# VHH binders against UDP-D-glucose 4,6-dehydratase (TGDS): the designs that were tried, part 19

Target 1, 355 residues: UDP-D-glucose 4,6-dehydratase (TGDS), of Bos taurus (Bovine) (a6qlw2)
Amino acid sequence: MSVAGRAESLGPPDSFAKRVLVTGGAGFIASHMIVSLVEDYPNYMIINLDKLDYCASLKNLETISNKQNYKFIQGDICDSHFVKLLFETEKIDIVLHFAAQTHVDLSFVRAFEFTYVNVYGTHVLVSAAHEARVEKFIYVSTDEVYGGSLDKEFDESSPKQPTNPYASSKAAAECFVQSYWEQYKFPVVITRSSNVYGPHQYPEKVIPKFISLLQHNRKCCIHGTGLQTRNFLYATDVVEAFLTVLKKGKPGEIYNIGTNFEMSVLQLAKELIQLIKETNSESEMENWVDYVDDRPTNDMRYPMKSEKIHGLGWRPKVPWKEGIKKTIEWYRENFHNWKNAEKALEPFPVQPPFV
Below, E stands for the ipSAE of ESMFold2; O stands for the ipSAE of OpenDDE; V2 stands for 0.75 times the mean of E and O plus 0.25 times the DockQ between their complexes.

## First folded at step 8 (VHH; framework vhh_sonelokimab_d1)

Design m2 (from j2 with S31D N57D K103F; at its last look DockQ between E and O 0.01; V2 from the best seeds 0.00; counts 0 for: pae E 17.6 > 2, placed apart)
Fold by ESMFold2, look of step 8:
Structure m2 (fold): chain B 355 residues (1-355), chain A 124 residues (1-124)
Amino acid sequence: as target 1 above (355 residues)
Amino acid sequence: DVQLVESGGGLVQPGGSLRLSCAASGRTFSDYAVGWFRQAPGKEREFIGAISGSGGDTYYAVSEKGRFTISRDNSKNTLYLQMNSLRPEDTAVYYCATDYEDFIWYTSTSYDYWGQGTLVTVSS
C-alpha cells in the first residue's frame, strides 16, 4: 500500500467515527441504551438488531427512529448466515449484546429454546464479531449466574452456581464469550446486572407486573412468602454503567453492575399498593395481595459487590422514590406498548412437569 | 383456526362423577396447552386446571386438588376432564380454552380460543 494517505478533515458530519451494533435493541434495557447513544453520540452510527419477539416494541425507539445516526435491522442472531453477512456489510466496530430470552418461569418449560437463543445465538454472534475484528464486544449477563445467597456477597471472581435454566444459559454463554478472550485476546467484556426497572419493561417482571395489576384493579400475585429480595436499578443508571464500561472497561474483565438498594417482593407489593391505591390501611392492603405456589427454584437474594465498576467512576444516582414514580406514571399511559400486554399479568402455574 | 367443542355435561347427583370431553380441530393438538374453566351463575370464569402439550403435564387449581383429573388423547385430538365427588357448587358451564402456546395461564382473559361450553348441573 502507498505511503500517501489521508491527512486532515476526515469527512463531513455524516461520516461516522464508530458503528455500534446493539442486539435486542427494541427490548427494555437496550432501548434506553440506543436512545442515549443516538442522542449523545451523533458521530456514531447505532444499528439496532432485533427479531421483535413478544417483549420487544419499536415504540420504545420512536423518539429517535428518524435520526440520521440510527438504523434498524430485523433479524435473528441464531441465523449464522445472516449474522455473517451483517458483519461483512455493516462494518461494525462495537457490539453491545443484550438479546436474550429472559423469563425465568418460561425457562423451566422451554429450557432448550433458552439454550438455543442464549447460548447458540451468543456463540454465533461472538464468532462473527471476532472474525470481523470488532474492537469491543460487551456481553450483558445477569447476577443470577452466581446463584442465591443469604449471607455471602458475590464479587466478579465468585463461582457461577446458577439455579434455573435461564441463569444456566447465561452462565454458559459467558463461558463462550470469555473463551474468545482466552484463546484470541478478542476484546470482550462481561457485565452482570442486578434487576433493572423503568419504562419499556415488558410487564411480566415483578415491578411492572404489580404496577399494571394494581392500575387495572387487580391483586398482586406473590410467589411463596414474598420474603425473597432483589436489588433494583433504574434504567438510566444502568445505561450510564454500560457507557462507563464501553469507555473504560478493560478487555477480558467482568463487571458487576449493582446497587445497595434492596427490597423484598412483599414489601415492594405493599409500597406499590400504598402509592397506587393511596392507602396506608394494613387491612385495606390485604385486599390487594394474593399468594400463589412458589416457583420450582426461587433464590432468596443475589447480593453483589460492585467495587470494580465504582473504580471506573460509576454509581447509581436515581433515588428509588423518584424512579418508581416515573415508572408508575409511564405504565399508566403505556400499558398497551405491547400487543397482548394483559397476558403478561397472569400468574404462571408453578407445578413441575412429570418425567 | 382452532375449533373447540365441549361435550359430556348433564345432570348428576351429589357425590357422583362425570367426564367431560373437549374435541379440538384445526391444528396439531400435541403442540399446545389446553385449559378447563367454569362459570357458575353470577360468577366470573374460574380456572379449574390445564394440561401441557409437550409431556402432557397437568396443573390444577388448589381448590380442585384430588377431585378432578385432566388427560388428553392426541390421536383423537381430545382433552378430558374427569370430575369426581361432585357437589352442588360445581354446577356451572364448563369450557376448554387455548392460546396455541405450550403455556398455562389461569386467568380466562389470557386465552384466545374458547369452546361454547357444556352445562353441568349437580342436584342438591
Scores: ipSAE 0.000, ipTM 0.136, lowest interface PAE 17.6, mean pLDDT 84
Fold by OpenDDE, look of step 8:
Structure m2 (fold): chain B 355 residues (1-355), chain A 124 residues (1-124)
Amino acid sequence: as target 1 above (355 residues)
Amino acid sequence: DVQLVESGGGLVQPGGSLRLSCAASGRTFSDYAVGWFRQAPGKEREFIGAISGSGGDTYYAVSEKGRFTISRDNSKNTLYLQMNSLRPEDTAVYYCATDYEDFIWYTSTSYDYWGQGTLVTVSS
């Protein structure tokens, strides 16, 4: 086991009040978080750690790339030696952990990769953070850890019942993170958010995929009936939630970050077709929809209660009509920010579950 | 394409000092970060340290209290590694590495360009 040597910064004493590590910062939500932190907290050093996978883009961070309180480091959270060295050299005070494999469809085909990155990687990171005596560790989870429900709303005390490999990996990682609180009183906070939409998202998810397909005069591919519903939060609202948790979140606690806005995939397709193709004709709308086989498991709903974070003073602010228009406009100009964006528009082949 | 050429390796006695150089060519030297790595026989390549393009930021692997110092001269397109108080366990091939950006990399696989390496042997 090659003892990865501790890197020491010989730079002048850290003139910054805090040093914040954000993992997955070249991704979607994390890039918004980094931009917000760098712009609004000039006395904080923001360290972006990303391995630059297929869904990552440094273009998401162009607005702050030259800021003095921003640093980018390429690396893999699954490399324990690298992670240890990072904490030794960068003197991290706070960790925001966004880095994960997140594509649910891919998780059915590459389930072990998801386990490795999301569970083992998180374990490596939280262990290193604990050793480094980080003052706050925020783990970004998902509402999917609750499993699907038609009638029951989940609160933070509801049991985890994941139904897909992605959700399972995220849930398992939560267990490791929480164990550090239980065993060591290490100051961890877990968040569980609904679906997020907005600029900077790789176009493999339903909203950016449909937008991009339509903008390229292609049909929306709906899995199954399209009757499954999701709650959608705009990216800036989610960032505000994370900031709220960063400031006011209690160690050892879980916070749901949800919204009352709920829409079916079918309704989403229709609305996007209306907005992008500028039609109100139902017959015409049908020409832009293609139905494909359903996922092996597809939960109908993820209803959540968010009263806990409301108690901290957070509420979603951006209306759907506003957020979706801004999102559509951004993708018209920025679809090619990813080299492989066109590949994301292809239907995901339904592969039999790896037995 | 960036080319890197290490020099200055050789035989040194325990407790001795050695200064390695890495000459860079092909691009504006000040526009990218550069790092030092070493690989001992039968061991994995390990990070020693790196320096930003401007030279304003320097990072080191845990070496004994300032034994190793990294510096650069952008006017000469040269990276340096000053090694003091050398030990037999410091015996390795030493490499300089770089990418095209002013970012810091702790992982060897993140660097795009490598030199051929220079051998340092510490022996009585």
Scores: ipSAE 0.000, ipTM 0.260, lowest interface PAE 12.5, mean pLDDT 90
ESMFold2 (binder alone), look of step 8: mean pLDDT 80; pTM 0.814

Design m3 (from j2 with N57D K103Y T109K; at its last look DockQ between E and O 0.25; V2 from the best seeds 0.00; counts 0 for: pae E 23.3 > 2)
Fold by ESMFold2, look of step 8:
Formats: structure tokens, sequence, C-alpha cells
Structure m3 (fold): chain B 355 residues (1-355), chain A 124 residues (1-124)
């Protein structure tokens, strides 16, 4: 016989089993996470909090924007009164904190803004979440907090030694988040990911910038020699890692989310030129590269060990050739996903802005 | 050591009903939640619903509102999926899944243990 049914309306806030706050949800990685959560957790209310900065686009969420278990709230995590009110009215159970200023080149020019958003904003958020007795708080950090190395592999216990204002702000924010575990056993989890690429990334970052430059018949701008390397992780693999951490991550723990795939900036430019301009000629490839002054600091590598998250059952699945092909195709059709995307193609200012 | 086996699939006409079973072996059945998923040809696995280990909490995909009922009989180590008002788009392989926790994630990626599936075909 049929069992007694329950209310499944998925409409009013009090009818949902859990309520999940995702900060920065109109941004790159978080938008993919929101789409996955909305589709996979129909009895959870997914609340997107975003201030809608130049890197954000609500178009990233169009496929789920009309779902009953999705809600967008425009607001700023740096507004402590707003954040407190948000937790009082929305009854948040879980926080996934993605919101941040992320552009390394801009962090040398606008260092205090990065401190304000990344450090102060994170502290506001984790304090309000603690006061509201949120049951899980996931802070999204970066492998750049470790600093660069040619031969040292970083595990989650390695000291943070950031070398740029962006990485410094993320490292400082981690300290505030971790202190809530140490003092109160507030259930925080920190993730540190390799560089991520894929659809929805604002084209100021190296992969979408080179793609967009080449698609507009402009040269790739190589800073310095271009010999620095990064590990690149496709967006859907990262979302899978966050879902794994959400389900199986232990409070107080830090999880590296890395990949063995590694490429120098020069190798990246050459591969993108081959794929987009369809040439193998070394002399023709030089037509598509310009060299510009190096950044004030420029870490060579961020090698990470990811055994902890491998132990939870996660590994990257998307090979580079598949992921980059999808990414190239997306930018061909979606360059105007952001109002002023063409400004992202301008060279980074090399003039030191600091006094 | 652990095994989930679905059964009860078959051919049914549109508007008909079908009951699927998921028989579990291994660990204490009442200690973990079990989810039902389906996969149509060329599509990803899709969440249908889930039930807690005690049977006290039942969750359903919004698209299946009111048509599907999940129950469990812990004395028989068996889950059931009652499907009513079936439509051609319900044609798929149906799976039960668990990660041996009394906790529910709605994504197929969160489940480590799967049955082999049972085919349901809805056609005239």
Amino acid sequence: as target 1 above (355 residues)
Amino acid sequence: DVQLVESGGGLVQPGGSLRLSCAASGRTFSSYAVGWFRQAPGKEREFIGAISGSGGDTYYAVSEKGRFTISRDNSKNTLYLQMNSLRPEDTAVYYCATDYEDYIWYTSKSYDYWGQGTLVTVSS
C-alpha cells in the first residue's frame, strides 16, 4: 500500500529540508555549483548571494532561474548589518563561500580592496554564520596561499607563504575561518584548488583572455618569459570536488583540490594558437605572441598533493583536450556574457600603483 | 560484500503503474539511506527520490510530484518504488544507490554503491 505522503511544495522557505547559502553565485565556479545544487537537491533551497560585480553574470544561472528551490539575493558580504539580517530571515543551514576578488594582476593595483572584500567580508560572513548556528561552512581558498616552489610539493599541513596581495588576502581569510574551528569547533571546511577553467570565467584570466584575444585576431600577451606553470582543473571536476567535500568533508579539515595536468603560460599560448588559428608553424605562432613586462612577483609553480580528497573518492575526470575544446566553443558564442567584456582584453598596467 | 539488486522492471502502457524493488545485502539495512535514480538513453542519471534508513523521511524530485512513492521494509531489507501514471518519458533504467550513510545527497556522484539496474519501458 501507499505510504503517507509529505508536503513537497518546494516553494515557501519553511517547507525545505535544508537552506544553502552560496556567496558569489553569479560568478564563475559558484554558478556551476548552484546549477548542480538546484538540480540535484530539489528539497533544498539554494540561495545565491551576489553583489553583481563586473565578473558576475546572471546569465550563468538562466537555466535554473525559474526553479522553486532557487532564490537570488543581491547584496554585499561586507555589509555586516545586511549579512546579519540575511541569516535571521533565511534560516541558513549550510554556507558555501565563493565570493572574492580573484584577479592577481588587479591585486597589485587595488590591494586594499582585496583585503576589504576577501578578509573583512569573509570574517563578517563566518561570524554571522557561527552566531546563527550554521551546521556547515565551506570556505573556498586557493593553492596560491602556499607560495611558489620548483620542487616542494604542498600538502594541507604546509605553511602558507603567499607572494601576492590576492594570495595574502585568501591566506588571511583562512586564518579567520579556521579560528572558529579552533575556538568553538564551528564546523568549517577549507578547500584550496588549483586554477580552474571553463565556461563562465570572466575573460581577464589567462585561459579565457588568450582565447578571447585570439578569437578577436589579437596577440596573446606573455608576461616575462611565460615559463611559470599552473595546474588547470576543469570547472565540472571542481564542482564534483565541492559536492564530495560537502557530503564527506570533515569539520576542521583542509582539502587540496588539484590535478596532475600542468602547463606553462607559453605552452598554453602555443596550444591555443594551434587550436584557434589552426597552425603548427613556429614562425606563424610568433605572429600571435607579444611579450610585456613581468608582474612584480610571479610564482613559478604551485605543486600540490591531493591525497586527502582522493581518499573521499574524488579525482579529476575531464581531460584537457575535452575541457579546452568546450571552453573555446563557449567563448566563441558568449563573449558578451558580461557588459564590458572587451575591457578584460586590455593589457595589465605595469606601472606600480603603490606608494 | 555489499550488494543492491533492482527488480520489477518491464513493459507497461502509458498511464499504467509499476512497482520496483531494491533488495539489499550486507550491512544493517536500517542504518543507511537509499536513493532511486534513472537513466534514459543518452542522458545522465537523474534523481527520483530517496528514503532515510528509518523510513521516516522521504524525498522526491519535483518533476515526480505525486506520481511516485518510495517505501522500505527493513524486516525484508527491501526498498520499493511505486510508479503511477507512467508516461513514455519515464522509459529508463532504474537504479537504487547508497553510500552506506543515513544521509541523502541528490546527486548521483555522491553515491558509491549502485545496483545493476532494471529496465522500465513505457510504450503502447
Scores: ipSAE 0.000, ipTM 0.112, lowest interface PAE 23.3, mean pLDDT 83
Fold by OpenDDE, look of step 8:
Structure m3 (fold): chain B 355 residues (1-355), chain A 124 residues (1-124)
Amino acid sequence: as target 1 above (355 residues)
Amino acid sequence: DVQLVESGGGLVQPGGSLRLSCAASGRTFSSYAVGWFRQAPGKEREFIGAISGSGGDTYYAVSEKGRFTISRDNSKNTLYLQMNSLRPEDTAVYYCATDYEDYIWYTSKSYDYWGQGTLVTVSS
C-alpha cells in the first residue's frame, strides 16, 4: 500500500492554488471525486456542499475527513441567499456540480421536486458561480437526456429527448448551464455519463439494490421483462473521466462518458445471483428473481459514443468482473452506512403518473 | 506541446549541494504548474516537490526534510531544484514534469509532460 506521501506546504497555510466546490459530495460519484481530489491535489482546497438527504452519507468521506485541504459545508443549492454567501466567503475557483435528485422511479411521483432541485437549484448555482467569476463550471448530466434508442448511438450533438421526469430535469438544467456560455461565455462544461456502479451508492439503484437484496437472502425485483440494457462504468473510471474533463475539457463543450460494456437487467440479476449465491443452476437462479410491474416509461437502452473524451486520453480501465466483485464485497460491510438502507430494498410502488 | 529539458546533474560528494534546472518551451510557462521527480535504480519514480504557475505555492515531499528547494523564473521559462546536504540515497535520475493546467499532483501519472532527466550521483 504505497503510503501517499504527505506533502508539506512551505507556503502560508491559507494559500491554496485553487478552491474547488463539489456539490452533492456526500453522495455516490461525488464522494469518490472528493476523495480523489483531496488525496491527489495537495494545493487544492476541496469544499464539499451537501444537504445530506436520505441517500447521502458522510461515511463515504471518512478516509479524508481530517485532511487539511478538505471542508464540509451542509447546505441547500436551492437556497439562493446561502449559495451567494458561500461563494463570497469561500472564494470558489472551480465548481463540480453533482447535487441532484436522481432516482428515476421517485421522479414519476415527485416530479416537481426534481424540477425544483435539479433545475432551479442548478440555475441558482450557475448564476452565483457566474457572478463570482468562477474559472470553470462542470455540470454533471446523464445519458438519459438523449432518450432511449435501439439502434442509434448518440453523440454530443444529438438532440435531447428525455422520456422521464428525472431526465427532463437534467436536460432542462443543461439548457440553463449552456445559456451562460452562450450569453456570457461563462466557462461551463457538461458531462453525460452512462450508469455508474461501485462503492458508496445508496442501494436504491439496480446494482446496489440487487446486491443488497441477495446478501439479505431476498429476491431481486425485476421491472417488466428485464430486457432493458444499460452501460455500466465503475466509479473510479468515471472519476478519472471527470479529472480529464477538469484538466482538458473545453469551455462550452459537452462530453459523453460511456463504455462499450452493456448488460440487461435480467443478465445482471443472473450474474449477481451466481456470484453471491454461488450457483450455476438456472433453476436455482429463478428462485431469486421476482418480476414486478414495469415503470411507466422504461427506455430499452442508451447507446452513446464517447470518441470525444477518448480524444482527451480517457478510457475505462476497470473490467466488469473486477469492479462488480469489489462492489459486492463493499456492500457486505457497508450496507448500514445509511440509516434508511432497508427501506431502499422495498419494491417501489408503481403509482400512476401525476398528470 | 510542452518540451522540458533538465540540466545540472553530475557527481557530487556527500554533504555537497547541487542546483538542477529545467528549461521549458512550447507554451506560456507561467500558465502551468511544474514539479520535480526522481527515480533511483530499481525503484519507482517518486515525487520531490512542485510549484504553481505563478510561483506562489510550493509543495514538498515530507521525506526531503527541507533539504530541497524548488523555485521558478517565469521570465526565463526555467524551473530550479536546489539540493543541499546530499546523501548517497539521493542518487537518481531527476525529472521535471508539468501538468496540462496549473495543477499540482502527488502522483507521477497525473503529469502530462516529462523531460529526459538528468543523473545525479552522490558518492565519496
Scores: ipSAE 0.000, ipTM 0.290, lowest interface PAE 11.4, mean pLDDT 89
ESMFold2 (binder alone), look of step 8: mean pLDDT 80; pTM 0.814

Design m4 (from j2 with R27F S31D N57D K103R; at its last look DockQ between E and O 0.01; V2 from the best seeds 0.00; counts 0 for: pae E 18.4 > 2, placed apart)
Fold by ESMFold2, look of step 8:
Structure m4 (fold): chain B 355 residues (1-355), chain A 124 residues (1-124)
Amino acid sequence: as target 1 above (355 residues)
Amino acid sequence: DVQLVESGGGLVQPGGSLRLSCAASGFTFSDYAVGWFRQAPGKEREFIGAISGSGGDTYYAVSEKGRFTISRDNSKNTLYLQMNSLRPEDTAVYYCATDYEDRIWYTSTSYDYWGQGTLVTVSS
């Protein structure tokens, strides 16, 4: 139709109750969120924005890719002109901002890229969302902003003390997001989650990396002693937390999304060897482990209290044994979900950050 | 083979109008979204607008604010850009592009196939 005028969306805006932008939607956590939103909210238009880097795969969205309430837009949140046009065109009501560079080891060698994507990109996005009068903006952060602790559990009032460039970039991005609440009462919500695991995770992270190494008959490489611990939260549990925050989260608030389940990297390796190689012999398990030099910094623990989100009615439901079994099965059949998945199995070099 | 060919560029005075065409061949034109971009000398390629395969959805850069109209004639495999109230800053090479999907992209790096461009010069 030959009509001069304002930009219009691909679908009629009035046919949907809400229009939800999900950044990083071809990635790990966000793809599970999109699938849930598309299936459970047919009256919401779900807009997936992703630049499709090496960690992303549109196969993560295959089961819903043909739904009428789903739309994919390829783009970069760091492109301020593009982001401005997006908000003018798509009439976005709600933003779920997942897009980020997330690999801690890479953040020591590509620190400025993490700053550019995580800080500048987030600032571009929240500024455009505020100008467009978006009704809710959820920023997805990390428990790593607190810094490590051996004996104290962090609540949302705890100060941020990040110890690596990834965590620093997320903490800095939080400051920009929170400033829009403080200055304008723009309705932002920040979530800080434990480490997440499950299907769709690019296998450079410890759980999918160990699974994939063992499934390819290779040893787990443990950095340092392997005594550092992480809390691991299954992907569907974290999606339910985001849905809870979307429905009940208060503007200006921060919500920890955590679990009491905690495991050292060494114990993780031993359990995965037992499950994948089907052995309980300690001497046989030593054949599947190598030790390498530690990172420049490596926090021991990130313990969190999640009482605020428990007060909204959310608790993790998936036990580790169930979640890890589903994850192992998924990688057995889906390792090639990414074209260059074998690259994730390469050892990560211990090098200074890029300049 | 897939081909996009722009035409209709030329010299026009400020305030004038031009209609650009993009002839498509080598694919089922009506299945795919097509976009218009421009590149002024020394500048990056800039999104103008796009239209869905059916022609039911159109998108425009906010900067173009009602001066430009995108349309398509699927029976002729042709995309059009009607440009009115032209200004000297509209001087650029104008391109049509597609990525073989019925989806709209705002960034030039998202399109795989491009025409060779048609030059529009706005000067007195």
Scores: ipSAE 0.000, ipTM 0.148, lowest interface PAE 18.4, mean pLDDT 84
Fold by OpenDDE, look of step 8:
Structure m4 (fold): chain B 355 residues (1-355), chain A 124 residues (1-124)
Amino acid sequence: as target 1 above (355 residues)
Amino acid sequence: DVQLVESGGGLVQPGGSLRLSCAASGFTFSDYAVGWFRQAPGKEREFIGAISGSGGDTYYAVSEKGRFTISRDNSKNTLYLQMNSLRPEDTAVYYCATDYEDRIWYTSTSYDYWGQGTLVTVSS
């Protein structure tokens, strides 16, 4: 029985209860967020702002592209004039700020670009939102702002100690966002999530890159020893976390969004090789791994406490075995959604740190 | 069992104010958005507004021009509707509603649970 999605006649455009601006919506996590909002909240007008950089794809949004409560706007958050005009014309009530440069390896080479987009761009956006008297501004940050730790778990009160240009830019942007709360009591909320995996991610990150390499009969490239560990959340779980924060998050507060599931890069490679190449032989698995030089700075792990958001009723739900299989299957069919996906599979050239 | 019970309706003069209440039971009240609807005689049920579980976000129909305010007290499991500058056209049965999937809808048919309603009559 085909659950024909009843296209309920959305009232006239002027009848939406709230207008939500989502930046970076043609990206990975934000696209899932937009799809969820459009499908589950028909009284919301969802405005997607994206500049359509190399890692963005409108194919991520095909399922909702024709919905009446969805609007796409191409634009750059670093264009202060454009952003001001956007807020004046679209009458935004809520902002979810996902737009950022996020590739850590690239941040070592193009550090100033990361500063410009992630810090200046965020400053432009939060300033415009404040002027427009937005009801809620959610800034999406990262666990990397805490820096690396072997033994200590970070909570929301832990100091920021970023160790790479990406994390530094995200941390700096947090300071600007938080300053609006401190100075004006502007209703900002900051989230800090662990690594997210799932469909719609540009294949430059470790999971989609390894999946795609293996599916193209290429070897996984491990930086250094591969003993560094990451916590991985499935995309739908993190979306639920954002929805929880949207509904229940307190202005001026920070929320860690983490999981107890932790895996080393080496273990990740092995598991993906097993799943994709259908082998349990260790000797055979070694044939699908290459080791390359390590990053200039590579934190060993980012352990976080998530009790605060747990108190709001959120928990991760999707097991690793389920999520990773779904992810693998998606990339078999959707790798070419990006025009330059093949370029993402190339080893990132280790350039000396720009002193 | 989920129960919603509206109260506070009555006769009011044009330009007057009225506060409605909805008492909720049978579910974790703070976890769910709740909303107000009204139905005038011979008309369809129309959305007034809603409030998120925490009370942090409020939603209103554009047609109410800020005359109505929705609030909640989660410690009392109660939803409120403050109505100001009432007009004869505001005469209707007012309903409280909730969706178990915690969605907000303009359409009444999408909500799972309803109260019995409370009558508001605006007349000189």
Scores: ipSAE 0.005, ipTM 0.236, lowest interface PAE 9.8, mean pLDDT 90
ESMFold2 (binder alone), look of step 8: mean pLDDT 80; pTM 0.810

Design m5 (from j2 with G53S N57D Y100W K103M T107K; at its last look DockQ between E and O 0.01; V2 from the best seeds 0.00; counts 0 for: pae E 20.7 > 2, placed apart)
Fold by ESMFold2, look of step 8:
Parts: sequence; structure tokens; C-alpha cells
Structure m5 (fold): chain B 355 residues (1-355), chain A 124 residues (1-124)
Amino acid sequence: as target 1 above (355 residues)
Amino acid sequence: DVQLVESGGGLVQPGGSLRLSCAASGRTFSSYAVGWFRQAPGKEREFIGAISSSGGDTYYAVSEKGRFTISRDNSKNTLYLQMNSLRPEDTAVYYCATDWEDMIWYKSTSYDYWGQGTLVTVSS
């Protein structure tokens, strides 16, 4: 008897109430979502679709990989013939679309790749889902579509004003998703979240990058002054938000998923230095920070109002001190979760544009 | 260098069964995941299934679940593909593949090391 055979003997009922496609499921946020769905919805079949790029790891799903209500399919949402066949064969009822290219600095040098994956891939997916009469399609977007502001909080009616190629690609993808609601009343829902942090995040993003640099005795590299701020939302809180939207979200609606926790990049670095290097000396902390040239654009803040999702009964509940301690400890033991993890620590060259 | 070797192909009638084997020349599989693929004439390589290094995790293409079984015998350094209820459309060259990691890949372009293949013909 194999381990897979042993797990299958305890398996779910012969049929499933719903079949849920999760794109990008070997990635950061989506892997937490899949684990939660597989564990909490044993009567749903959870289908993980991922092309397994450098940011993905099937190790993120290791704890549930043997569950009978979980299936992995490797594929690329940009392959329209594959996607059409997928919907024809898997009888998908619900789509949670997380797959995206997400690295802002990389989007300034690989902008067309972001357009291809984030815009074209999303359009392929929503078109196929509509043709297959999927009952709900949730598109995972970002607060960056609003653009930055010092004196305005964005609600879901605020115009999209993206300031970098990543945010532009997400905003464009939203337009394609929303057009299926406007034209066909195809039941789409869009979520826009604050920056998320936690286990499984590929360490090219600011929080895991700073953690991993410091754990490898290297300095945090700060773009510009580091006075720009971000709202940081812990992974399990955002998964609860997606579950709330899945259950209670209204078709055609957009939901901000935000937090009032806000921290500058410089203050983030200082706190991580204190926690990881165990120092209280301000002069010692200065030894762990380097400054580099700013990005072509660098929004100061992305403040959001989240009253719509609060009205559905969701609020963030993981305090920063708890979330960041768990995150630091996870990277201490799991830095090699990705086969090329050390590549994420390389300095990223900033190339000024020529006009 | 190291070469993967499939064996056990041949002619079989529709509805029949066949067991394929895979071994590495001069190297063991005990630390690595292995994928099985097939290629019919004029088509792209198609994923069939894969097995983890321990044999505890097996994955199958949706179309082949229930008909094909992947197993391994690490004491014999051999992996098996048991194929049942064979149909004429299963006629293809069958390959095992690895990238010498304990990770499962469904896309042929993700694997660096391939065997020469073994032909399976399903014909009345």
C-alpha cells in the first residue's frame, strides 16, 4: 500500500458539490487559499492551476498534496487552447484567479511580459470561464491600481490611476474582467488588497527580501529615502477575506481588502534589523541599511477604505508583531523553498529611462 | 553521461495491459521524482503521470486516472508504469523523464533528462 493509496482510503464522497479552479495556486497568497479551501471544504474539489514559474513552489502545498479533494494541473493561462480544453474537461463552477507577475521593479524592465501574463492571460481565462458558464469568477487585483496619494483614501468607486507597469497591467486586466459583467452580467467579483506578507512569499518582495538579506548577514537596500509607506496585511487575514467574498460577495462588485496598519519602508527595515540582529543601538542599525537610487516612480502611500468588506463581516485580526515573528521564523527554516532562492537576494539594477 | 532507459513496450490488443519499466544507467532514482510522458506521431509530448522519490505522492493526467498506475521499487532501482484497458489511441512512444530533483512537473519543457523511449502499439 502506498502513502497515496492510504490517504485515498479515507477519501471524500464520490461526488463534489462544487469544483473550484485556483490559478497561481503554487504561488504565495493562492497557496494559503488552497490549503484553507482543501481543509475547510472537503466537499469541494480544489483544482490548482500553475505554470510553476520561479516564484512558485509545490512545497507550499505539501501538507494537503495527498487530499482527495485536491488536484494539481500544470498549465499556462496564456495558452488559450489549453484553457478552453481545461474548462471543457474539468467542469469548473468557481474561478479564483490569482496568477500574475507581481514584481514592481521587474515590471520596469520586463513590461511586455507583465502585459502578456496579467492582461492577455486574464482575458483568456475570463473568456473561457464565461463560455463555460462558470457561476463565479473572482479576480485578485491590488491597491496599486488606484495610484499613490498623501491626502486621499481610495474607496472602490475611485478611478484607477496606476503609476507603474505592474499596476497598469492589473488595472487593464480589471477592465477586461469588468467588461464581462457589463456586457453579459457574467458574475465577476474584483478584490483589491493591500500588500500581503507571510510564509510562501518569494523573497524578491520587500518584507521577505529584507528578512532573507538580514538572515544572510547582508544589508537592507532601500530605494530613495524609504519614507514611502505601505499597508501590510498578513496572509491568513487575506485568505479569510477571500473566503468572505467567495461566500458573500455580490456579482459585479469590487472589494477593497485593507488594513489600517501602515509602515514606512525605512521603519520596516529598522524593525526587522532589531528583531533579526537583536540590537537596540541606532548606530548599529545604521550598519544594516544601504540606500540606492529610487525607482522611476515610487508612490508614497496607497490608503484604502475597506467599509464594503467590513459590511460582509471581515476585519484583519493578526497583529503585526505576531505575523512578522511567524514570517521571520518561516524564512529561517525555509529559505530554500525555491530552487533559485538566492537569486532573489541579488541587487536589482535600477535603469533610468531615456526620454 | 547518465542515460534513462525505458523497457517493456510492444504490441498489445485493445483492452489489454502492459507494464513499462524505467531505470537510469549508472545512477539511482531513490532521491528523485520521475515523470512519464508519451508522444504519438506528429504530436507534442503528453504528460501521463509522475511519482515522488518516496513513492508516497503519485499524480496522473486527468484523462488517464484509473487506467494507469505508477509505482517504484527502490530496492530494484526501477519505476513502473502499469497500463490497463489500453486503446488504439494509446499507441505512442513512452518516455520517463527527470530533472534530478524531487519535484513533479507536468510540462515536458520542465525536464532536462529523457530516455530514448519504448514503443507501445495497441492494434487489433
Scores: ipSAE 0.000, ipTM 0.117, lowest interface PAE 20.7, mean pLDDT 82
Fold by OpenDDE, look of step 8:
Structure m5 (fold): chain B 355 residues (1-355), chain A 124 residues (1-124)
Amino acid sequence: as target 1 above (355 residues)
Amino acid sequence: DVQLVESGGGLVQPGGSLRLSCAASGRTFSSYAVGWFRQAPGKEREFIGAISSSGGDTYYAVSEKGRFTISRDNSKNTLYLQMNSLRPEDTAVYYCATDWEDMIWYKSTSYDYWGQGTLVTVSS
């Protein structure tokens, strides 16, 4: 494996071409983004802002923790004073906003927390970025803002119709971000991605949860019938999409980041059981599945068109078979990177939506 | 469209020096970061170094540090690569590249525009 030759800067250590703030960088997708930026962009200073919530892990960033063009700052985007000071002191040029509450099940129970973090926090951040005259602000949203559909594929012009508190909070935050473009021509870009899987994800989501359950000789817990489908993108492909948007994305525009690969939760469970338990017997596979009550609202699928970002030259590259094997292998060694990982494997109690 | 044209390649003895030039045309040269790559026969294209649009920042591959120097003259729309203490292993086609967004990358695939290259042969 040819050690990609490390480039050294001959300039003064303080002379970076750009300073990039990445929020939520100790999380899943953002950690991959930071690693990629630090390794591949020698002239960029990468500033990671994270509050280090339960799903965050600095182990995700261990490979780049000592790099000169990387800085970690612990903080909360909901602290307006802190955020303002951050922009003043760190001289931020570009913002990639990943920080969010993301667990849909939790959003039914703690909906106001999601509103506070995802909407108010984003508003604080984009306001500060605008005041600081940031050159580019990328807001990372989700395909769930479109709501569920069986037959219609959503494009970037499709109306937002979120069906859960998480998606609602993300959609609301989009409105604030977009308003800065409309009112001030502040250079914002919004991305809407399908489900992402890969290393570094806290094991509360379906793929890491199922993997971890099975690896601990526990059963997969399927909500409802398991017939709901999701489109899954591997983490490196999504990072490439963000890099593409960072480079070529137009201010004021929205970009869907999707894939044609679609799988039901039930099929996902079966495939993971097959891979991890090394069985092809249907009867045996059934022994590794438990069915639990469905979510209050569970969209069947999120079909999305991605032609716009394709026009920028991005395509998903990593096949499912490759990506999932890499993911499974990573969790065998890294499940305990989070102190509360075992708690994530417990079934989420179905609580009535707090209206 | 940005056009890049490399020149200055040729035969040189080990220990010798060579200066390559890359002439840019079509767009404002001073608005873009530019870099040097090389590709030896049967090998992958490798990063040598790059310089920011203003010329204020230079970056080099560790393997080339101290031997190679990158500079630019925005008034002439020209990028330079000064190579000293040349070795047979430096034999390759040398390419100039530029990024549309004034970004410096280690990866060749991230650059938008490329020249045709100039051959450098180091041989006794």
Scores: ipSAE 0.015, ipTM 0.396, lowest interface PAE 8.4, mean pLDDT 90
ESMFold2 (binder alone), look of step 8: mean pLDDT 79; pTM 0.800

